VH-VL binders against Translin-1 (tsn1). Designs and how they scored, part 7

Target 1, 220 residues: Translin-1 (tsn1), of Schizosaccharomyces pombe (q9p7v3)
Amino acid sequence: MNKSIFIQLQDQIDKEHSIREKLTAEVDLLDEKLRVLQLLLANCEQNLENQEEILEALEIIKSKTRGLAELASNFPYYKYNGVWDRSIQKVVYLYLLASWTGRLDKSLRPTYSLLSLSEVGQILQVPVFPEESTFHLSIEQYLHAVLSLCSELARQSVNSVISGNYHIPFEALNTIQKVHSSFQVLSLKNDSLRRHFDGLKYDLKRSEDVVYDLRIHKLV

## First folded at step 22 (VH-VL)

Design u8 (from u2 with light chain Y35W D58E)
Fold by OpenDDE, last read:
Structure u8 (fold): chain C 220 residues (1-220), chain A 120 residues (1-120), chain B 112 residues (1-112)
Amino acid sequence: as target 1 above (220 residues)
Amino acid sequence: QITLKESGPTLVKPTQTLTLTCTFSGFSLSTKGVGVGWIRQPPGKALEWLANIYWDSDKYYSPSLKSRLTITKDTSKNQVVLTITNVDPVDTATYYCARSRYFVFYFDYWGQGTLVTVSS
Amino acid sequence: DIVMTQSPLSLPVTPGEPASISCRSSQSLLYSYDWNYLYWYLQKPGQSPQLLIYLGSERAKGVPDRFSGSGSGTDFTLKISRVEAEDVGVYYCMQATQTPYTFGQGTKLEIK
């Protein structure tokens, strides 16, 4: 038995661990900022309440994401993407939500519309559709984010009724319907995405029920 | 600022008709989703819901009192009127009007209440 | 009619201590959109009722965070983390799942 072989393996393990720790540290910082933005965007307010704080949070998240991208670009994407996938998915989700609610530059997309993956990449200045060896926003991250958006829109659809914003449920339903139709033509190869998509049916039904009740009571 | 105020007789004889008026400010019954309800409270007892009226003139009554209750609104005057026919001493209570909203169905703003005594 | 049952009916509390009031409904108050149409009101001595909690767990505007509502279906709880002198009064739960809206018996909170 060559003891040196195991020493070399241990060194490699330690190196990989060190890399993961560094990446995790950056992701933790990002996650902290994501929580802030999520709270700010929890309610769809058309009066642009907290707009300055939202924009500030968006810029911070952009900066942190770019920092992570730079660090991560030094390492194989497929080896370490598990460290940031969930967080990056959340980044994309929050930007989708911010855009949908009209909190981002409307010149990019109108309110109540869905940003494309390319547009999100452009906003964040992070590559999309590159070789899989470098940091990028993945299609899977984007699709998960879109589904998460739909869940949030369904939630806000219900809550908007409390605030008397009766148009929001209609916009939400329209978006969810489009997403649902689009996903039906996709060949999903990922089990996680399939499960997440199954949840969309519930969100769609929930939104339909809200809109139905609003219509029958002539609130819209 | 939202305010509601109940007005009407404080003393009514049995078998007579009680008419109470709720005058409010700070909101309008022309606003979609807005409603006004009446709740009463006998002295030392619990609250009892009586009736609601909404912006679209939809009305809801307590089933046990439906035959004696009439609720109407005058949007231009910001008033809601509750009429109770054939009153009895058991109808002695403090009567409140309160703002409500469709879908949520809370009473978020209440009047001060008016004590109505039914006695011969 | 849906019967609302509160417990206890009398609640003596020392200032600074927590308080808990239970409200049970004879039928489920869970409606569409995952809302429980359960409400908590406080009637302070000599005053009109005031809304504390709506839809089971939503705190009304201006209500201190020491008040919280929880529960679903037929069992609900109002909690006061730290009772203050100003919290004295009668607490009522109400359901609005169906007409008639019905109230509990009331819970009288007093300071020991």
Scores: ipSAE 0.382, ipTM 0.751, lowest interface PAE 1.8, mean pLDDT 93
Fold by ESMFold2, fold request of step 23:
Structure u8 (fold): chain C 220 residues (1-220), chain A 120 residues (1-120), chain B 112 residues (1-112)
Amino acid sequence: as target 1 above (220 residues)
Amino acid sequence: QITLKESGPTLVKPTQTLTLTCTFSGFSLSTKGVGVGWIRQPPGKALEWLANIYWDSDKYYSPSLKSRLTITKDTSKNQVVLTITNVDPVDTATYYCARSRYFVFYFDYWGQGTLVTVSS
Amino acid sequence: DIVMTQSPLSLPVTPGEPASISCRSSQSLLYSYDWNYLYWYLQKPGQSPQLLIYLGSERAKGVPDRFSGSGSGTDFTLKISRVEAEDVGVYYCMQATQTPYTFGQGTKLEIK
């Protein structure tokens, strides 16, 4: 029996476990800050006094995302990217939302506009469209984030009416319509992304209903 | 700070007309989408919606009570008035006024309520 | 008229435990996808009602996140993940799909 083979296998198992634990610890710290920013942005039309907190949370999230990117670049991307995939989707989503709502300082786009994947990468200082298989923001992470943005914009359109911001529902509808049209020309091979896109019609319907009600009831 | 306060008689005889005034501060009925409604609660019983009035003077009445109810507003005085004609002991209740929003039709701020007893 | 039926009518709860209140409407309250014209109010002892949940699932300003609303169409639920002493009172559901706006009978939540 050659016991040195089993000792080498156990050593590799321990190394991989240690790598995943280090990455997970960084992701958990990032997730904590993502929850804070998500709560702040969910009520941003109702609370104009929270701008400083939003900017602080965005900067912390940028710093932690770059820290994760630095750590992850020491390891094979496709072996470990499942550790951070959903958390990075949320980073992208919250930056899109912060930019769209006018809460992101020095955004590359005006309020009510959608940042591109390249623009998000530039703002976060994280690679996109990689030249090598290293840590990067993926196209699928961005597309999921855009769809999540549409769901949140549809939800916030009602609260914008309540707070008296009657133009916000029209801007939300315009954004959701453009996303819907753009996705229809994509060849989506990913089952998860296709299922997420299939739900966009409900966000479109909700946004359309809010705008229709505003017109029928002469609130605009 | 948004506040509403109901005022009016605490005791009314059957067949009389009950007039209740809601005086509010911290918001205005000149604001698009804003309204004020009236809800009552008989002692120990559930809430019953009566009427709403909105910034554009649109009015909504409970259909079963519509012939007896009149709701009016004075935007300059921040007041809404509810009149209930031909009262009966079954109209004994605590009467609340509350702020409403046209789009969602909820009641987000309520007055403290005023108990009106109808008794001979 | 849309009839709103609450269950249970009396709900004794030990502090720290969850609570769940059901509300059924005689007609669909669906407005759009996950939005329903369904509202939850709490009337604490000796106080006026206060809005907890609007459009079926949206928490009103200042309402703790231990309160949640769910359901769609005709069946709705208010949940309190951990009941506190301040949660004592009568809970009402209300519909605003059509006039008259109608309330459930109320659910009295009490500490055992």
Scores: ipSAE 0.012, ipTM 0.609, lowest interface PAE 8.8, mean pLDDT 88
Fold by OpenDDE, last read:
Structure u8 (fold): chain C 220 residues (1-220), chain A 120 residues (1-120), chain B 112 residues (1-112)
Amino acid sequence: as target 1 above (220 residues)
Amino acid sequence: QITLKESGPTLVKPTQTLTLTCTFSGFSLSTKGVGVGWIRQPPGKALEWLANIYWDSDKYYSPSLKSRLTITKDTSKNQVVLTITNVDPVDTATYYCARSRYFVFYFDYWGQGTLVTVSS
Amino acid sequence: DIVMTQSPLSLPVTPGEPASISCRSSQSLLYSYDWNYLYWYLQKPGQSPQLLIYLGSERAKGVPDRFSGSGSGTDFTLKISRVEAEDVGVYYCMQATQTPYTFGQGTKLEIK
């Protein structure tokens, strides 16, 4: 066995590692900003008070995402997407949440509406449905984000009740129901996505329970 | 600023009826989801929930005391009244009124409390 | 009635040290697979009770971040990361899963 073969392999391993490190560094920076935005969006009652900060955070995240996209475009998507998949999923999720709660430009989508993958791509200025060799928002990332949104909406339903916004649980339930129905017609091939979707039934149940309780007591 | 204040007699004889009034400001019982509750605390003992009344006039009582308790509200006066019939020395306690919220069911604002002594 | 059991009943603490109070319910306080109708109150000496934690883990407005609530079902814990002199008083857990609302026995926190 020629030792040179292993040297070449090691060189390739080192190169790939270097690329992953560079990508990881960018993702880490992005994740830090995502945490900030997540905190800002954690409570619907903070919408007016934090609107400027939310918009600023969204712009920063957009910028960081685009920077990552530019860097990642130099490399095969399928080889390195594991580095940023969760983070990008979170980006999409937060934008979905921001839009749903009316914190984004309402000209794009009305409040309590779900952004499409194409719309998210347009907002972030990142490609969708391109060749898999280039950086893009994937269908899987979007679907995960939508499921995450549903979980968050179920959670925020209770928060909204605490704040006296008794209509929000109904809007949340409506969205979750639509998502649930839509996912049922999809042929999901990804095991991770299937597992995530399996959790949606609990989110739906939580949302239903809140709404039913509110109806019983005529709060709406 | 939300405030609650309990008022009523501080000394009551056994078998008499105790009437306590909670006067509050900074919120209204006309607001959906808002309620007011009464909680008492015997000297040196733990808290005991007595009753709640809500914006829609829905009332809840402690089962052990239900036969002796009556809670009413006057929304226009921002007052809630609690009556306890046939009092006994065991009813000696500091009585608190507090704001409650439907669905979350916490007591987020409390009065300072009024000590009521039942003695012959 | 749901019985709430706190432990310990007396908690002497040195300032700056952490403190932990346990609250157990005779029935599950879980609502809709997510929220727990458990609350923590602090009654400082000579004062009325004040809300610290609601729904098991949510801090009430104005409550310092050194206070935290955790747990689910029947077992809950209130933690104070660094006890201060102003934290002296009696801590009560309360359940609101069903009427009557019931309180624990109280835990008296005092400074050593």
Scores: ipSAE 0.423, ipTM 0.769, lowest interface PAE 1.4, mean pLDDT 93
Fold by ESMFold2, last read:
Structure u8 (fold): chain C 220 residues (1-220), chain A 120 residues (1-120), chain B 112 residues (1-112)
Amino acid sequence: as target 1 above (220 residues)
Amino acid sequence: QITLKESGPTLVKPTQTLTLTCTFSGFSLSTKGVGVGWIRQPPGKALEWLANIYWDSDKYYSPSLKSRLTITKDTSKNQVVLTITNVDPVDTATYYCARSRYFVFYFDYWGQGTLVTVSS
Amino acid sequence: DIVMTQSPLSLPVTPGEPASISCRSSQSLLYSYDWNYLYWYLQKPGQSPQLLIYLGSERAKGVPDRFSGSGSGTDFTLKISRVEAEDVGVYYCMQATQTPYTFGQGTKLEIK
């Protein structure tokens, strides 16, 4: 065994480790801000009490996502995308949630509507369909984020009633129904995505139950 | 700030009618979904639910006590009234009123309670 | 009537240690997926009850995160990750699946 061969292998291992360390450090900083925004968006309500904090958190997350995109664009996407995959799903999810609740100033859609993948990319200023295999928002990240949005909307339907926002459960049901019908026309060959989608029926049932109870007891 | 306060007699004789008033502030029974309930606690014993009334005047009573209970509201005065007829020493308890929400059915704000003793 | 059975009825705990209280219902309290019509209240000595947990697992506003609720269907647990002196009192579970709304017998948590 020639030492030169093994020295070159070790040099490549060290290079890839260094790249992964840099990417992970940026992802960790992003994750800190994602936790803050998630707490600020815990209820599906429009109120002004924390709106400035939400807008600040959104802008910081946009800046950190673009910084990660710039760093990551220097490397092959599919070799390193596992480092940021879940965190970018959460970025997309929280932007969808902020837009849906009317808390995203720069939303391209009215309250209670979904941003498309292209619209999320436009707002974040990151690529979605690159001509090169560089950093981008993937279809799978977006679809997972949409399903996560539905779970959160179903979960928060009860808290919206507690806050006196009886309109929100109906809008949540409408959104979940549209997502459900839209996913049925997709050919979901990805096992993870199909399992996530299979769980949507429980979110739909929860949302239907809330709306049914509101109608029966004439809260709307 | 949400507060509730119970008022009424502290001593009642057997066979009489006990009338308790819950006066609250910081919320209104005109708000859809809002309700007020009554819960009692005999000394040293567990809590026992009695009745709820909601913004739309829907009323719910503990079935074992239903023939003796009446719950009413005056939305303009922020008051809910519970009456218990034909009281007996077993009705001796601390009586609480509490805010409820239709749909989730919890009791999230409670009054301080008023001890009612039923004795000769 | 839905019978709510708590255990233990008396729970002496050393400060700083975890505590766990069980509540079992005579029929399912399931409302919809992870939500159950199951509530936990704490009554501190000489005070009115206060809501800790609603719908089985949701913490009420202002309740410290050392309190958590879990379980589904008929078996539920309230956990306190580290007991503090202010946690002493009687814990009640309650169901709201149907009237009458019923409480457990109570679990008295004391510092040993």
Scores: ipSAE 0.006, ipTM 0.554, lowest interface PAE 9.6, mean pLDDT 87

Design u8 (from u2 with light chain Y35W D58E)
Fold by OpenDDE, fold request of step 23:
Structure u8 (fold): chain C 220 residues (1-220), chain A 120 residues (1-120), chain B 112 residues (1-112)
Amino acid sequence: as target 1 above (220 residues)
Amino acid sequence: QITLKESGPTLVKPTQTLTLTCTFSGFSLSTKGVGVGWIRQPPGKALEWLANIYWDSDKYYSPSLKSRLTITKDTSKNQVVLTITNVDPVDTATYYCARSRYFVFYFDYWGQGTLVTVSS
Amino acid sequence: DIVMTQSPLSLPVTPGEPASISCRSSQSLLYSYDWNYLYWYLQKPGQSPQLLIYLGSERAKGVPDRFSGSGSGTDFTLKISRVEAEDVGVYYCMQATQTPYTFGQGTKLEIK
């Protein structure tokens, strides 16, 4: 048995590890910024507050995402995508939320509407349907992000009632209903995505209940 | 600035009808979700909810006192009126009106209260 | 009617020390939307009650962060991280899960 074979394997392992470390470092930086943006967007009740901070955060996220994309483009996508999938999903989610809440340029999409994957890609200047196995926003990431958006909308729907923003629950419900209907026609192959989608039923019901109560009192 | 103020007789005889008026400012009962409630507190005792009225004229009463309570509103005057019929010395209390809000159901602003004594 | 039970009924506290008040309901206060319809009020001496906490854990406007509400279902707690002299008064919990709204017996907080 040639010991050289194992040495070569170890070398490959070390190389892969090094790549993962580099990618992880970038992702960690991104994640830090994502947390900031998430906090800023946590409250839909005050659409005009912190707008400049939100925009700044969005730009930073964009920059970090692009940086990651550039780095990741040097490596096989499907070998290393596990390093950034969750983070990129969150990036997409936050941009969806920002757009939905009217924090992004309304010329892209009207408030209370859903950005498409292509539109998110354009905003971030990241490919969404690459010809090669290079860094891109995946369909799965987008779909997860959409589902996460729905969960957040349901949450904000309930909370908005406290502040007297009774129109938000209605808009949230409309969006969740549309998403739910759209997902019904999709052939989901990923188990994680299926499980995540199953949670949408709860969000839908929650939103329906809020709107129902509001309608009874003619608040919406 | 939101304010509420209770007004009415401070002394009432047993079996008479007590009429209390809550006059408020800084908000309106025409605003969706807004309500006003009455809470009383016998001297040295705990608080007791009596009734609520909301912008849509929906009314809620304490079941134990429902037969004796009537709550009404005059939106144009920013007033809510509570009537208690057939009063008894046990009805001696400080009466508060407070702003409430549908869905949340808190009392976030209170009047200073008016002490009503029921005595012969 | 839902019975609200507070403990203790008397709470002597040294300024700067934490305080905790318990409120137990005879029925669950968990309602739609995962809200607990539990409220805390403070009635300072000679004053009307003032809202401290709503929906179990939300601080009312202007309420210092040293006040916090926690709990779910039938057991709730109001905590004061550092009691100040201005915190003296009677604390009431209230439920609004169903009518009639009912209050606890009150907890009298005093300074030692």
Scores: ipSAE 0.488, ipTM 0.782, lowest interface PAE 1.3, mean pLDDT 93
Fold by OpenDDE, look of step 22:
Structure u8 (fold): chain C 220 residues (1-220), chain A 120 residues (1-120), chain B 112 residues (1-112)
Amino acid sequence: as target 1 above (220 residues)
Amino acid sequence: QITLKESGPTLVKPTQTLTLTCTFSGFSLSTKGVGVGWIRQPPGKALEWLANIYWDSDKYYSPSLKSRLTITKDTSKNQVVLTITNVDPVDTATYYCARSRYFVFYFDYWGQGTLVTVSS
Amino acid sequence: DIVMTQSPLSLPVTPGEPASISCRSSQSLLYSYDWNYLYWYLQKPGQSPQLLIYLGSERAKGVPDRFSGSGSGTDFTLKISRVEAEDVGVYYCMQATQTPYTFGQGTKLEIK
């Protein structure tokens, strides 16, 4: 076709913009559902009370994630991953939290245990590990999610004490300690991950303090 | 549902003893970490903590009022009683009882409060 | 006794606008290097106080996310991202680092 080079470039720009808009629309829908689940999982006590709602939200998020994966698979991953990275990280985080708190299928992992990246991929039925050309859950997304989980566990340790669930802080501390030890052997090259990891020390200290105080006050 | 309700005289003469009762439901003072506190508020003024009692019968008093305050509990009746001796018009206030949690030490549930006027 | 000082004491706000209340303690409220035993309460007109924030930054159950607490040591802040009519009342900060538990003077939030 007798289109000038610049016209062709403009067409390409327009096409890319259209793709980003479509992806963003899907991500926005996903984010809305993620907010719902996040509220439901805000504390362990509420998780027990709202089990049906949690399961429903998990299934919806799974469906939306798979839908996004399907759409995204039509386009180069490296070009558009910025559109969904944060949201997918949150998806992974919430599934980790749901599993850890025993709100997910216990046949997959015991309560108070950490799902692996492979297991999360299996649950969501999406590819994992680096695939440069297609949608996948990345190692970086998973690591961020794990760190976010630790922050949430530290927070929920306090909430659990308020609710009289004095065993939760011990389980949280155990998990955070394991995560901390595991991350220390990783060679993190991503500045974002490094910064996020620096925050883990704070979470660890918080959890240790909660457990310490429980012991000295003879609540456990 | 957690509820607390203050009861007692609404009018007391100076030098008399004020006895207030907090009756609560939805929780028990036999539960570890649970306590009940009293807080008062003079008309148009700020809140003032008075005393706390916990599940293990541990008691805490405001130092400035300690000599006049006594807090007791009846776990079986879900009641906490506060007595204030030798009352003065300065003790005129709305008195609240509230659930307290050990370790965190906040007041998460409050009664509606009862206004006590000290006047001759 | 630990003295709690709030500012401002009166806070007129237009609905939809943000609000900020400061609370300063005469001593550090830091516990175990990470926790601050600082609490925020709201007393709506004609009602008893209700817990908003505990341990400086943790939002109590049922409290909208437009409320946030921050600070450490001796300086704390309660923020409302967008004030609503239902937020009218007197806000109190409280410390529980040591007995006696002490409250600030209160900040009266009103709608302009």
Scores: ipSAE 0.242, ipTM 0.700, lowest interface PAE 2.3, mean pLDDT 92
Fold by OpenDDE, fold request of step 23:
Structure u8 (fold): chain C 220 residues (1-220), chain A 120 residues (1-120), chain B 112 residues (1-112)
Amino acid sequence: as target 1 above (220 residues)
Amino acid sequence: QITLKESGPTLVKPTQTLTLTCTFSGFSLSTKGVGVGWIRQPPGKALEWLANIYWDSDKYYSPSLKSRLTITKDTSKNQVVLTITNVDPVDTATYYCARSRYFVFYFDYWGQGTLVTVSS
Amino acid sequence: DIVMTQSPLSLPVTPGEPASISCRSSQSLLYSYDWNYLYWYLQKPGQSPQLLIYLGSERAKGVPDRFSGSGSGTDFTLKISRVEAEDVGVYYCMQATQTPYTFGQGTKLEIK
């Protein structure tokens, strides 16, 4: 038994660990900025409050995402994607939300509409549907982000009613309904996505209830 | 900026009628979904809801006090008036008016409150 | 009338430590299987009440994220992750499921 084999294995383990650490460090920085943007986008209003800060945050996140993409491109995607998947999902989610709420350039999509995966890739200048070995925005990341968006829209529907923006719940419901219908035609093979999708029914119901109440009381 | 302010007598004799006025700014009772409520707090005690009035003139009263309470609004003056008839020393309290919203029914903005003492 | 019961009634806490207040209702506050018409107010010394949480878990505007509301049906909890000196006052839960709106007895939070 050659002890050298184990030394080589340990060396490989150390190298992989080092790579993960480097990637994690970048992801951590990204996560900090994501938290900022999430707070800024927590309220769905059309008054463009904090618009400059939102745009700045979006640009920073874009830059960091691209940096991560460049770094990650040096390594096998499926070996290390666990390090950034959740964060990248959040990136996509926040861009979807920014676009939906009209905080992102409307030249790509109108307010209250859903960005496609390709459009998000274009905005972030990150590959979509490339060779699987390179860094890319995955379909799974996008789908999770869309579901997260729906949850947020359901939440913001309540807040919008409080603020007197009674049109938002209708837009939210419309989006959630479309997403729900679209997902039904997808063959989801990922257990995580299936579970996440199951939660969409709740969001849909919540959104419907808000709209129902608004209609009954003729507030809209 | 949203503000509410209670006004009225600070001393009332038993059996008399107490009239309190809430004057507010920063919002309007002509806005759909907007309401104003009255809440009182006896010294050292918990809060007690009294009445609400909304933009559409819908009114709600505490059942235990309904026979003695009247709430009205003057949208043009941004005022809500609460009257309490046949007051008793037990009605001694700090009276607050607060903004409310339909569907949610919270009180998100409060006046500073006015202490009303009922004493002979 | 729906009876709101808070516990504890007195809550001494050390700054930086977490705090938790319970509110129980005599009837379910759940509406349409999604919204709980439960609210939390804070009345600081010498001040008017201020809204902290609405619909059980939604933070009011300007309320620090150290405040959180949870629960459903008849059992609700207000949590403060890290108590600050400015958090001193009396906390009230309120239900708006039906009239009359009713408040809890209040929980007095004090700094040790």
Scores: ipSAE 0.443, ipTM 0.780, lowest interface PAE 1.6, mean pLDDT 93
Fold by OpenDDE, fold request of step 23:
Structure u8 (fold): chain C 220 residues (1-220), chain A 120 residues (1-120), chain B 112 residues (1-112)
Amino acid sequence: as target 1 above (220 residues)
Amino acid sequence: QITLKESGPTLVKPTQTLTLTCTFSGFSLSTKGVGVGWIRQPPGKALEWLANIYWDSDKYYSPSLKSRLTITKDTSKNQVVLTITNVDPVDTATYYCARSRYFVFYFDYWGQGTLVTVSS
Amino acid sequence: DIVMTQSPLSLPVTPGEPASISCRSSQSLLYSYDWNYLYWYLQKPGQSPQLLIYLGSERAKGVPDRFSGSGSGTDFTLKISRVEAEDVGVYYCMQATQTPYTFGQGTKLEIK
């Protein structure tokens, strides 16, 4: 009888492993496309350089994300979300960045503004706030993505100055400040998010410094 | 396309004044943040920064050579001129002009350089 | 003046192998928390210098991803993940924290 119990457990382990492998395979494909888009969006240029390529990459990522969502919907979300959380966070991040830089449809949100979680869900055609048992974009994924966006905006402020877009650092600072203020009122219970938020302080200071230097030298 | 080109005498006698001109295209020195610098390289030696000039006419010189250096710009002609007085054989070098950007202070585009020999 | 010291001065490398060049400054190049005014240039044989890395770790436009810059304060490193024949030349680090801008001695990378 004891042996039978262990056999059943092993079968369950094998089934779960198989599911994780299938999900991982889809996530890996998604990650490859995410890397491409990340490279394309590495610079916040307003000249719409590589716009067609960016749009194509966005569509591919949308398709892959939806495919993952469909597959994942067959399984309990809380059991397997660890397989795709980081990748989905990156998906959201890249869409936020694309929108912020004016690479997405401006009818949704103006340039230099932050997409909401609901808007991202609508764009990707992925559920937001559904039953916990089904695939969805989570609040945690979105919050991480927003923090990642802020970090990237701070980083790209230097590039914008190089390109002569001196207004970008101001827009970036404005966004980071708003995000920082908004996060202050959130009760973050997740340790990962807390750590990530701590990094935002650094990004904020960096952005402030860039803007300060621009003002001192009367470039703006 | 951004290009820079150095021009001037290739042979100068000691104690004379060397005048080099940098002519550039693809950018303007009227653009905020833009600058042009001069860097020289003696044969077989390392690079040495000489001077920078920016869009707002702000100028920076190497302290060791400041008394001998003058940098000026003509924005309308897309030219920057470097003058070195009282030259000596030690001033023999390839002279480069390069585009710079304020805040970042890199040299992202360089001319081909012009070899200047100081000899009696 | 800030003194820039590179090591090694000569770097023979086999194609396909990684390479690393060190640059040390006599004073800290750190500004505004994480901005290091450290730059890497490559001067290929018979050519003008070209910018590789700016602000310590930012890759210049058109520079392959096999090049990377790291470090902070007074110690900096340029890494090439896989050296190619076209990477032959003299590498210079430069500081722009204060005038005068100063360069390292240069590191000559050659193919074995």
Scores: ipSAE 0.349, ipTM 0.738, lowest interface PAE 2.1, mean pLDDT 93

